# Designs tried in a protein design chat: VH-VL binders against UPF0292 protein AF_0905. Part 6

Target 1, 124 residues: UPF0292 protein AF_0905, of Archaeoglobus fulgidus (o29357)
Amino acid sequence: MEDYKPFFEAIDELKEKSENGWVVVVEGKKDVRSLRAIGVSGEIVVFTGYASTADTLKDRKVIILTDSDAKGMEIEKGLVEALKTYGKIPDVEIKRKIFSNVRKEISKVEEISAFYEKISGIEL

## First folded at step 1 (VH-VL)

Design n09 (framework fv_ontamalimab)
Fold by ESMFold2-Fast, scan of step 1:
Structure n09 (fold): chain C 124 residues (1-124), chain A 120 residues (1-120), chain B 112 residues (1-112)
Amino acid sequence: as target 1 above (124 residues)
Amino acid sequence: QVQLVQSGAEVKKPGASVKVSCKASGYTFTSYGINWVRQAPGQGLEWMGWISAYNGNTNYAQKVQGRVTMTADTSTSTAYMDLRSLRSDDTAVYYCARDSIWGYEYFDYWGQGTTVTVSS
Amino acid sequence: DIVMTQTPLSLSVTPGQPASISCKSSQSLLHSDGKTYLYWYLQKPGQPPQLLIYEVSNRFSGVPDRFSGSGSGTDFTLKISRVEAEDVGIYYCMQSIQLPLTFGQGTKVEIK
C-alpha cells in the first residue's frame, strides 16, 4: 500500500518556503491554480524562456516546480543552467520529493491539487 | 506594445466548422495563456476555454467540450480556436484575451473580435 | 458554476454625476492565498472588453482614478465618481477563482 507521508511533507515544505519569500516557477496557468488550491500562498512565476525567467529571478530564492516528465525535466535543467550564470542555485529537491513516490499516479503539477484532495479526503 | 490581432469575419452553414486565429505581438508569447470568450448578439460574455502558449495545455467550457480544439503555434505567435458542428446558437463575436504574467486569471489585453455567423 | 449577478442592468447618468454598480457571487471569491478573484471590465460600443479593475480594488494601467472597486466575499461594487462621455458602455464583473470563468450579465451605462 502507498505511504504518502513524504508527499505531504514535501507539500508542507513548499508552502512554508513560498510563504517565506521563495518564488515558485511553473509551466502554466493550470499549475498556478493547482498550487493555490493546496495553499501555496507566495509568488508564483510562469516560465517565459530560460534567459528571460533567469533574468527576472536572478535576485530571488527560487523553487523550480515543472512537470515530472521529459519536457518538464528539460525545462528544469535549462533553467538551472541559466540561473547558475547569475550565481543562483534553485531548489529542485522539493519537486523530486513531491513526485518520487507518486510517479505512477501523477506527473503534472496541475494534477497535484486533485490528487491531494483524493488521498487526504479534504475538499480544497 | 501588446497586440492581439484576430482573423476576419466568417459566415457558415449549420454543421460546418470555423477556425479563428489570434496573432500576438509585443510580448513573449510563451509567457502567457490565451483565453477565448464569445458574445452572442445583444448578450453577455461567455468563457469558451484557454490554452497555455508555453506547453499547449487546454481547458474547455463544458458547453463546447467535444466540439472545440484550441492550439498555439509558437513559431508564429498565433493561437487558434477550431469550433466544429456549428449551430445557430454559436453565432457570436469571438474574442481572444491574454491572462497576466503571474497567472492571476484576468484578461489584460483583448483581440478586436471575430464575428462568426451561422445561418441556413 | 459560480453565478455572478449584477444590479442594475441599465443606468442612465447625467454627465459629471456618480454611478454605482453591484456584483454578487453565488459563493465566496476569497481564496486561501488571501486574494479575492473578482475583476471588472468595460466594453465600449463596437470595441472589445477592456480591463478596469483587478482583484477587487486595483486599477489597471491607464484607468482613471474616478473608477474604484470595493467589496469582499460575495458582494462587490464598482463606483465611478464623475461619469464622463467616454465611460459609456457595458460593465461586466468576472470571477476566476473556479473554472469555468464566469461573468455577470452586464450593466449598460448611458448618458442622459
Scores: ipSAE 0.000, ipTM 0.533, lowest interface PAE 15.4, mean pLDDT 85

Design n10 (framework fv_ontamalimab)
Fold by ESMFold2-Fast, scan of step 1:
Structure n10 (fold): chain C 124 residues (1-124), chain A 121 residues (1-121), chain B 112 residues (1-112)
Amino acid sequence: as target 1 above (124 residues)
Amino acid sequence: QVQLVQSGAEVKKPGASVKVSCKASGYTFTDYGINWVRQAPGQGLEWMGWISAYSGDTNYAQKVQGRVTMTADTSTSTAYMDLRSLRSDDTAVYYCAREKLYYDSSGFDYWGQGTTVTVSS
Amino acid sequence: DIVMTQTPLSLSVTPGQPASISCKSSQSLLHSDGYTYLYWYLQKPGQPPQLLIYEVSNRFSGVPDRFSGSGSGTDFTLKISRVEAEDVGIYYCMQSIDYPYTFGQGTKVEIK
């Protein structure tokens, strides 16, 4: 059977960092809705391009939370490189922790809230 | 005006290599990736791979993995596709096409004119 | 790989009559960013492909309004309301939601 403790711990870490000034970068508005539904309360920024997003976030602590598909990985890699140009290292480990044990069930950030509701028994 | 201009036709022998260029103009080169698509005579379109002009990251179709290298030179706004160990079934028109690096779903909005590569003895 | 299936593979149209091309994907093309990564291209004889429709239903710059795209998820349609001689060529759908990017087999449109 699946052990979902790492998934819940990763979500809790995401919420705590979001409350403490970390900016979460996502791909689109459905991702924002999903994260809000599970209690991510801090600033969430929709990716609008490598240079523009990095310039906006160059003085911030950043969590990159893109999908675990080919396009999501490409955005993550490009944004990591853009932020490194400003001397910043974003958090990409939370995404890894979230998806590592649930790859069979979900791969998209927009799916997190429905999945969280399903396995936690909490109605969102 | 946005343009992608490709190098001229190539005739190669089996086992040789070919390097096709795609020179971009009329836009900020690093805001886009370049895709390479080929078309064998009388056949459909086949995606070969993609390169980010911003990061230099690449993704190649499995069929050509190990034989292809895609590069981008930001100083000249030129992308390259180097295909090695050519076989007769690599005979095709090779196209470059730009794709925005951002998730706005604009697709391959501009294409090069194509480069005919003929592999024959 | 995501498989893109077009029907029909060829059609002959009387000038001024409508034409319809179907494209089906083996997986949903709707991404978490809210966009659907489905495109239609036209390749006229001797020319490179040209973008007609992006994100299912949006006409690219310069594309006549007789072209329209529709659909969602896995089922998509390209319609030409009144086929003209310049519309002759091969039409391709494409997905770019996941690597490798894949095209349909193509639909050849000819005038009767």
Scores: ipSAE 0.000, ipTM 0.564, lowest interface PAE 13.4, mean pLDDT 87

Design n11 (framework fv_ontamalimab)
Fold by ESMFold2-Fast, scan of step 1:
Structure n11 (fold): chain C 124 residues (1-124), chain A 121 residues (1-121), chain B 112 residues (1-112)
Amino acid sequence: as target 1 above (124 residues)
Amino acid sequence: QVQLVQSGAEVKKPGASVKVSCKASGYTFTSYGINWVRQAPGQGLEWMGWISAYNGNTNYAQKVQGRVTMTADTSTSTAYMDLRSLRSDDTAVYYCARDLWFGELSYFDYWGQGTTVTVSS
Amino acid sequence: DIVMTQTPLSLSVTPGQPASISCKSSQSLLHSDGKTYLYWYLQKPGQPPQLLIYEVSNRFSGVPDRFSGSGSGTDFTLKISRVEAEDVGIYYCMQSIQLPLTFGQGTKVEIK
């Protein structure tokens, strides 16, 4: 718990923003299940392409939560640029706060719930 | 204790290049971005760009686009700003600064001490 | 680019008296997330800038309570309730709602 305080703080920030109207963008439905398991309660949208996702979310507050791998970073960069054409600035820092503190243990959003269960000692 | 320590003063001739370093300590380098801001003598602050220490992504101000390269070495927790084709109006103090938001929503909490770059013949 | 305009450009204050600095942006700094992306920095003589106020009105760690920020949309104010010798320097507002990040021209605060 002490070693993972920044990870838990980042998850709490994610939950609070999600509950307050921010839309979380993920790569797939297994990521949705992982986030629901740890208490992310707001709207979660699966990425379907740069233009289509940005058009859907152009009037929304957005958190991009893709995997911490090459594909996930490419999707994040392209979606940031697409949303920028609508004058929108998504939150990409929550993802970095989550993964930068646990990069040796996990790199995928789908892994968050199992890891959270392991280090918190609670059943999910 | 958060610290950003920059390399020493440089004197360059027009057409040369300069590479300024910014060594971070006291925090997890890859969790934050680094902004570069310059200040010409007696003038205000001008943003030059930022780099993510997490993934190496960069964004440069239009005025220096094509002449600047920003890099980050995670093994030494050091950021670099390389400015090419120097002209007299590049004479300035160059600052690195840490920000929490190394995406589009950046602002700076801690700053380096500055590096004076003088471009003269 | 968003243009940031500060008034006045220079201010001479008798010690213990209040000071007020205005910052105007060419477009709204209110984001759809409900936050306003306006910041205040102080550069003391011979030193790098230091963060005073983030997101309009929040004091950064260690900043005395005589500093206060206020405003909304395009018009912002930094107030010092009683100016002390250590407050001498150049004050800058900054926006971060869109790239490039832009600063005001600066307001020089001096003791009379």
Scores: ipSAE 0.000, ipTM 0.515, lowest interface PAE 16.6, mean pLDDT 85

Design n12 (framework fv_ontamalimab)
Fold by ESMFold2-Fast, scan of step 1:
Structure n12 (fold): chain C 124 residues (1-124), chain A 119 residues (1-119), chain B 112 residues (1-112)
Amino acid sequence: as target 1 above (124 residues)
Amino acid sequence: QVQLVQSGAEVKKPGASVKVSCKASGYTFTDYGINWVRQAPGQGLEWMGWISAYSGDTNYAQKVQGRVTMTADTSTSTAYMDLRSLRSDDTAVYYCARGTYHKYGMDVWGQGTTVTVSS
Amino acid sequence: DIVMTQTPLSLSVTPGQPASISCKSSQSLLHSDGYTYLYWYLQKPGQPPQLLIYEVSNRFSGVPDRFSGSGSGTDFTLKISRVEAEDVGIYYCMQSIDYPYTFGQGTKVEIK
């Protein structure tokens, strides 16, 4: 038996913040589809580069939800620095909470919905 | 200033492949995605797909899925669209266009590349 | 796929008179983020398309104020208060709320 409570709690926090006006930044369209499937209802923006993404989001509350691989961590770090130029600090903790307890099973945002379906038994 | 410059016209036989280039200048290439849109003679605009210059992530229209590959070379600020197994109905002007998922859509367009598929 | 339908398909306008183009989408273009992903483009003869209006009603940089966009949900309108010779071409609406991005079939605007 695996303890997936922290994963579900992190997903719930993501949904709540998304519904309350936080913008979720992802790497690609497959990530958008995955998050929609599990009930993330608020604004989701695809990363298109550091300056363009930061300029689009400079007046918004931001959650960075890139993959938990080397490239995803690099994008996170660069976008954090770009948003700092506008005096903004994005949320990077939700991503850490999502992946920290399931890193042996998934590392990509696009995998969240299929994994959620598998461990919950709910058809998405 | 900000511009996209495409490669020249191509004439191909059915079954061949074509690779169109789109060179960006006047902005940070990795800050924007590149869309590919085609227009058959006397017809409207048809979206073919999108590539993120930073992530390399792509999304292709179903009509060309399996025959198209979009790539981006950050060292030369150049995007490419490779279309295989050409048919007569692929005859069109092919445009690259700068865009994002959000806000402006496609704001800067290349001049177009005419691709003619004939025997 | 989201279907974009424009009416009319062709307009012949006396110089200085107004023109109006309708665009209807098969589903709402209002995203849960509060933005409506609707754009208007003009393609002048022999040229690539150029962006006129983004997100329903916002004029792109350099676009004259005689152009205005309006609408919500599934019904959108582009208006030209006074058509000038340089406005001749084909007008397209576009949606980018979901892939594939889709265009209306185009509205040809000509001077009488």
Scores: ipSAE 0.006, ipTM 0.538, lowest interface PAE 13.9, mean pLDDT 86

Design n13 (framework fv_ontamalimab)
Fold by ESMFold2-Fast, scan of step 1:
Structure n13 (fold): chain C 124 residues (1-124), chain A 122 residues (1-122), chain B 112 residues (1-112)
Amino acid sequence: as target 1 above (124 residues)
Amino acid sequence: QVQLVQSGAEVKKPGASVKVSCKASGYTFTDYGINWVRQAPGQGLEWMGWISAYSGDTNYAQKVQGRVTMTADTSTSTAYMDLRSLRSDDTAVYYCARSPYKYDSSGYFDYWGQGTTVTVSS
Amino acid sequence: DIVMTQTPLSLSVTPGQPASISCKSSQSLLHSDGYTYLYWYLQKPGQPPQLLIYEVSNRFSGVPDRFSGSGSGTDFTLKISRVEAEDVGIYYCMQSIDYPYTFGQGTKVEIK
């Protein structure tokens, strides 16, 4: 019934970039577990503050993967600004692609694994 | 398959040092942390500390702070716990246990080593 | 330090009957990140501890569905719906919200 192909394609892009040295930044530990469960194998860092996180990641390729809610968008914006002070532009498009393609059935990174499991048997 | 294999039993005199190893296999060593937990004879479990196999960051229980050093050798996928100035109340089985995060010691201990008995006696 | 208190200290259970173990913490284990940092372990005789339940209610891989965890804040329960001979051992709750991480004193489960 639903077209979940764009969602799966966004998850595949996330996995590929993670495997190729991109660091994924999340809000919390449930998010780490959710991403590990769907096969994100590369480095994942939990946000600990704008300056501290940006300093840790200033020499890295970064994907910001915070929740698609007000708090998650606030963290994304602030971290983008902090990383730009080091001349780094993080990827925020993967998050947009993931959440924009699920008809707002989920808005939290921690929900991705359960949702992926639920719909992976539907899309052949 | 995930496996943690520890070094063999040690008998030490008070004031000596002991270094226990924990060799990991079946997973990417640097994606996880290693915790050390001890158990005195007939007693419960006591957390001693954690090391990130990725960063080398450590956090130690206050009771052993200043006497313990935890290290990780990424080339051999082996974690170590070095405990100095041994006392009789350090007599225990020492376990290593894996925790899920690179930079954070919190979380569950999902796989455990078989344990290393350390006996401190005069 | 956060003190973890388990009750009862020992249980003798007839095979096939249920068992329930309580764990109380001296302060809330709910973190501002929305997680509750409580875990349950089983130590069988002569073996290292093994993870049963993580973050209050999640069964670890391979753990039978007769094990369930529940609770919130400072009060937690581990239930075994039908105790089997292989469930004999000492059960520990643990918190990892604050250093040093601490365990309960343990609950010994034996078959009657």
Scores: ipSAE 0.000, ipTM 0.535, lowest interface PAE 16.1, mean pLDDT 87

Design n14 (framework fv_ontamalimab)
Fold by ESMFold2-Fast, scan of step 1:
Structure n14 (fold): chain C 124 residues (1-124), chain A 120 residues (1-120), chain B 112 residues (1-112)
Amino acid sequence: as target 1 above (124 residues)
Amino acid sequence: QVQLVQSGAEVKKPGASVKVSCKASGYTFTSYGINWVRQAPGQGLEWMGWISAYNGNTNYAQKVQGRVTMTADTSTSTAYMDLRSLRSDDTAVYYCATYRGSYTYDFDYWGQGTTVTVSS
Amino acid sequence: DIVMTQTPLSLSVTPGQPASISCKSSQSLLHSDGKTYLYWYLQKPGQPPQLLIYEVSNRFSGVPDRFSGSGSGTDFTLKISRVEAEDVGIYYCMQSIQLPLTFGQGTKVEIK
């Protein structure tokens, strides 16, 4: 990718919202480690099922950050629907901004930290 | 062809309950939620609540909270709205409609409506 | 709850003339995903509502190009460039940015 500024801006928005009370939902523990490595400091929740995750987060502001593959998109769609039953509109735009700006370089949340380190020149 | 087909008209006395059905066809039932919207005679549209056909989670309008139950049967692709302790001001046409969530709204289909009359 | 206010409440239009309906929301309908969750419906006599415009300005499938939506934030407009007999009915704006879903009070459009 020739211009990584939109990617870094999306990561900065993720960090800022995470620090200000937004809960980030991911698919697994490797995703948690990846996000921690790049400085996501707030609450991160591992998806455990649509009803259980939505019930846990019904009073919270939510960012859905699943992989950019078929399984990740299905989890996102189902969780969006489940959270809407509680009057919550989760943020799915940050995920789009992150992955659309890397032009097929990465598709998994667990890959973000290594990619971030490589293109930023910063050791994580 | 996407269709939502609702059950027939009901006449009830105050204090009774009514259960309206909404049978979906022509799409994957579990991919969309179902909104319930009512319209009193000569009045505008009022949202009653929403149910996820995916997991059965619901959200009800404050005015009917405690008197309404929405359910969905995935084996028959049918959603239900059960309203209890009926009052005269519940007289309305009740509609079901598809609901997709917040990221796109390119899928919007409505049932034909079910007239519910509550009178002594 | 977000309050949706429509003006005018009633319009009588000569066939072929334009019509304009305004909708105002009590707070912004712009979501962080960059989309504005404002919709326009038409309810013809004796029928359920039908979607005309979604996300401010997008025509729903099968909706004639004489219908157009515009606006941003809290102020929205539906325009019909040349009103036809089949356009008679009650028009509603709706927001879906948060629950409960809320509708404007409706605008009745009639032919002179």
Scores: ipSAE 0.000, ipTM 0.541, lowest interface PAE 15.5, mean pLDDT 86

Design n15 (framework fv_ontamalimab)
Fold by ESMFold2-Fast, scan of step 1:
Structure n15 (fold): chain C 124 residues (1-124), chain A 119 residues (1-119), chain B 112 residues (1-112)
Amino acid sequence: as target 1 above (124 residues)
Amino acid sequence: QVQLVQSGAEVKKPGASVKVSCKASGYTFTDYGINWVRQAPGQGLEWMGWISAYSGDTNYAQKVQGRVTMTADTSTSTAYMDLRSLRSDDTAVYYCARGDWYKSEFDYWGQGTTVTVSS
Amino acid sequence: DIVMTQTPLSLSVTPGQPASISCKSSQSLLHSDGYTYLYWYLQKPGQPPQLLIYEVSNRFSGVPDRFSGSGSGTDFTLKISRVEAEDVGIYYCMQSIDYPYTFGQGTKVEIK
């Protein structure tokens, strides 16, 4: 049996920051749906390119929540660098905390809600 | 299951206005925008504009800009399209369709509302 | 405005035979974000349009695998490997890379 306490704590931190003005950046609309299903209530922005996304978010507190696969990591790295040009450091630790303990189970943001439902026993 | 249910058929005189509603269910209303598309009898599809249910931001096709207002009521999960100064060439079936503000794929559509403009 | 041109305007096919519809855009639909903003819809008689294909080649949920989309830039194709009675209707391509969003004029598919 796996200890999923770190996963739930990371989700709770995500929800808390989202409600307190942090903008969550994701790759697509399935990711938005997944996060809404687990109670992420604040602003979620879909990635539209490094410069355009960074310009939109330059005055905001940002959480980057891309997939943990190679493409998602590339998008994260590029967006971090783009935001640095505005003097901003986004949160990338929440993503690490979410996926680090469930790497054998899921790797995509769109999978979070179904996995959360499965291990919590709560129907979403 | 996602559903968009529109208001009933309308018959209007030239110069009048019409307000069509689109009630959403089966998803979080504020995660998506609502597009409005019309189809004149025997003709193709014409995009009229969209509204973000999250921000309230709108974008209207130039042909109807100045005559159209799109709104969204998050408390009732209902989008509205108000078209003023009606002309006979506004006679069409008006559809609402769900799309996100980024990709704008129209994944679910309402059943359509027939608007007839005649004297 | 971006003009979307479909060919042919009408197709009559024997059941079980393939069908192919072309869609050409007056400008490239490839965005700087790497996505191509091209979609295919089917409008069955008396019904609202329904989404078949998004982003050139991705089938929407519940769409049979006999439907396939392909293409890039300005030249796109929708193929039906074996047309069935339920596939009768008018097919439209659409672009959403720029405002206003525009549709092709439609291709009517019917069975003899």
Scores: ipSAE 0.000, ipTM 0.531, lowest interface PAE 13.4, mean pLDDT 87

Design n16 (framework fv_ontamalimab)
Fold by ESMFold2-Fast, scan of step 1:
Structure n16 (fold): chain C 124 residues (1-124), chain A 118 residues (1-118), chain B 112 residues (1-112)
Amino acid sequence: as target 1 above (124 residues)
Amino acid sequence: QVQLVQSGAEVKKPGASVKVSCKASGYTFTSYGINWVRQAPGQGLEWMGWISAYNGNTNYAQKVQGRVTMTADTSTSTAYMDLRSLRSDDTAVYYCARSYDYWGMDVWGQGTTVTVSS
Amino acid sequence: DIVMTQTPLSLSVTPGQPASISCKSSQSLLHSDGKTYLYWYLQKPGQPPQLLIYEVSNRFSGVPDRFSGSGSGTDFTLKISRVEAEDVGIYYCMQSIQLPLTFGQGTKVEIK
């Protein structure tokens, strides 16, 4: 029984999809820094508004990775609705998998890298 | 109570335009999308398009692209579908329906019969 | 476009007997979020469609428990354990995993 196996599997899925052309949407620059630190190498876009972000991503495969708090949930919901206009269904499941396994410990994307370093024993 | 109420029946000549309204009540209008679906006499259901009441963004079915415009007025919680250059094969009952999850629909309007004939 | 195919096109049932309707999609309806975006609607004569089942197997509010949905991937089934007079109408499956939204051709359920 590994307490953090689902968390690591979710991070691995994120990294794999990012490397294979999926664009990750985050709330801010600190989130970008956190994801880069754990090896997310593909395109990461900072949310700049529902219409503008959706227009930028209309031809792309999208992963929404906002914080697991009220504001992050609101941004996720609104961006999902905006992307529907372009016939796009974004991935919101990776976020659920990441945070559902560590709810008591972290709720913000910017916290992922420090937490990952702490539990993996890997120097980032 | 969640409800969508549509405008009344229309009879139009070929080449005319029709604008159908869909008045929402009982929920936060801007939190959901509105789909438009039509049904020709004795035929199945055909999706025409979708509009976000949040930002007004739209997506139209290819078959009606270039002839349809969907709009939403947040001040009156009313969605509209404007279909131009009407042909006899546009004769149908037109429904508006609220997006349940992503594009799935839960609540439907009563329908608006549009008849196109000379 | 995803093509939705229903069988049978018409079904005549004796009251109290079970009924089963099949729906097949040309592509998998399983999304990366783990949900399968398949819906079942009933259109009673002279009325708009009403939602019966969402996400394959979940009954919508107020839908009797004699209705059940099942399936995965591309193959789905709607079952009515005992058909009642009020169940008469046309049943449609629908996918919402991608635009345009597409419906099956409909299955007409009639009482013998």
Scores: ipSAE 0.000, ipTM 0.540, lowest interface PAE 15.2, mean pLDDT 86

Design o01 (framework fv_olinvacimab)
Fold by ESMFold2-Fast, scan of step 1:
Structure o01 (fold): chain C 124 residues (1-124), chain A 123 residues (1-123), chain B 107 residues (1-107)
Amino acid sequence: as target 1 above (124 residues)
Amino acid sequence: QMQLVQSGAEVKKPGASVKLSCKASGYTFTSYYMHWVRQAPGQRLEWMGEINPSGGSTNYNEKFKSRVTITVDKSASTAYMELSSLRSEDTAVYYCAREYTVEVSGSDYFDYWGQGTLVTVSS
Amino acid sequence: NFMLTQPPSVSVSPGKTARITCRGDNIGSKSVHWYQQRPGQAPVLVMYYDSDRPSGIPERFSGSNSGNTATLTISGVEAGDEADYYCQVWDSSSDYVFGTGTKVTVL
């Protein structure tokens, strides 16, 4: 059996930060719905461009949760740089923790809820 | 005023492809998802797919995924939908529709629609 | 595939109340939106998030959603309300799902 404890711990950290005012940035609405399904309750924002997203979030605590693929990494890097112009450092470690232990199973944020349901045995 | 203006009616033979356009005005084109929805004569509305004009990411209804391609031209504020390998069952009015997405979760509804484009597929 | 079923038609006299139902498994856990479509025209949003009215839609239009049934209610029906009405939800496995449609006739 695979050890999924690190994955569940990363999801719990995401939920806790979301409940305490951190804004989660995702690539699209499927990602929003996936996160809502597993109990992420705080503000989630869909990426609309580097400058516009950073301006919207300049006074907020930010978690960047883009896909673990080339495009998702590019968006993460660009948004990190844009937020730095406002003196802000977003959290990118939660994404690394989520995907590093399940890299062979999923790489997209939209896949998290179905995978969570599968390995937890709980219907969402 | 926000407006979506679609291209004119098309008549195609089975096996052909059709490419429809939807020109947006009166709002920031890249801030809202654009969808394509069709309606065969006397039938229900049927969702075909969506695009985020900012990044170009798409999602398609599995029924159409092998035949549909949605694209955008940001400079022209225009969305396109191309449907290939046309069948007589593809005869329908095709609508583009804007989803109120912006920066809020759970939007999921279409607040503005184009006037529709009739595509007739017959031999 | 998630399915939304509506009655094919509803007939109502002017000034009376029309009720259009939309049935789906556990639809009360979803957000339901409603569109009005007049012959030869594009759909128009008349209700969103179960019971919220868009700007310009009169108070005669109201909505509810509970259990397996969502309802669009039109009180004081006018001739101009004659149209086809479609409910719509988003479902994680089926994406955007439209109802089968209801033709409202005012006679």
Scores: ipSAE 0.006, ipTM 0.566, lowest interface PAE 12.1, mean pLDDT 86

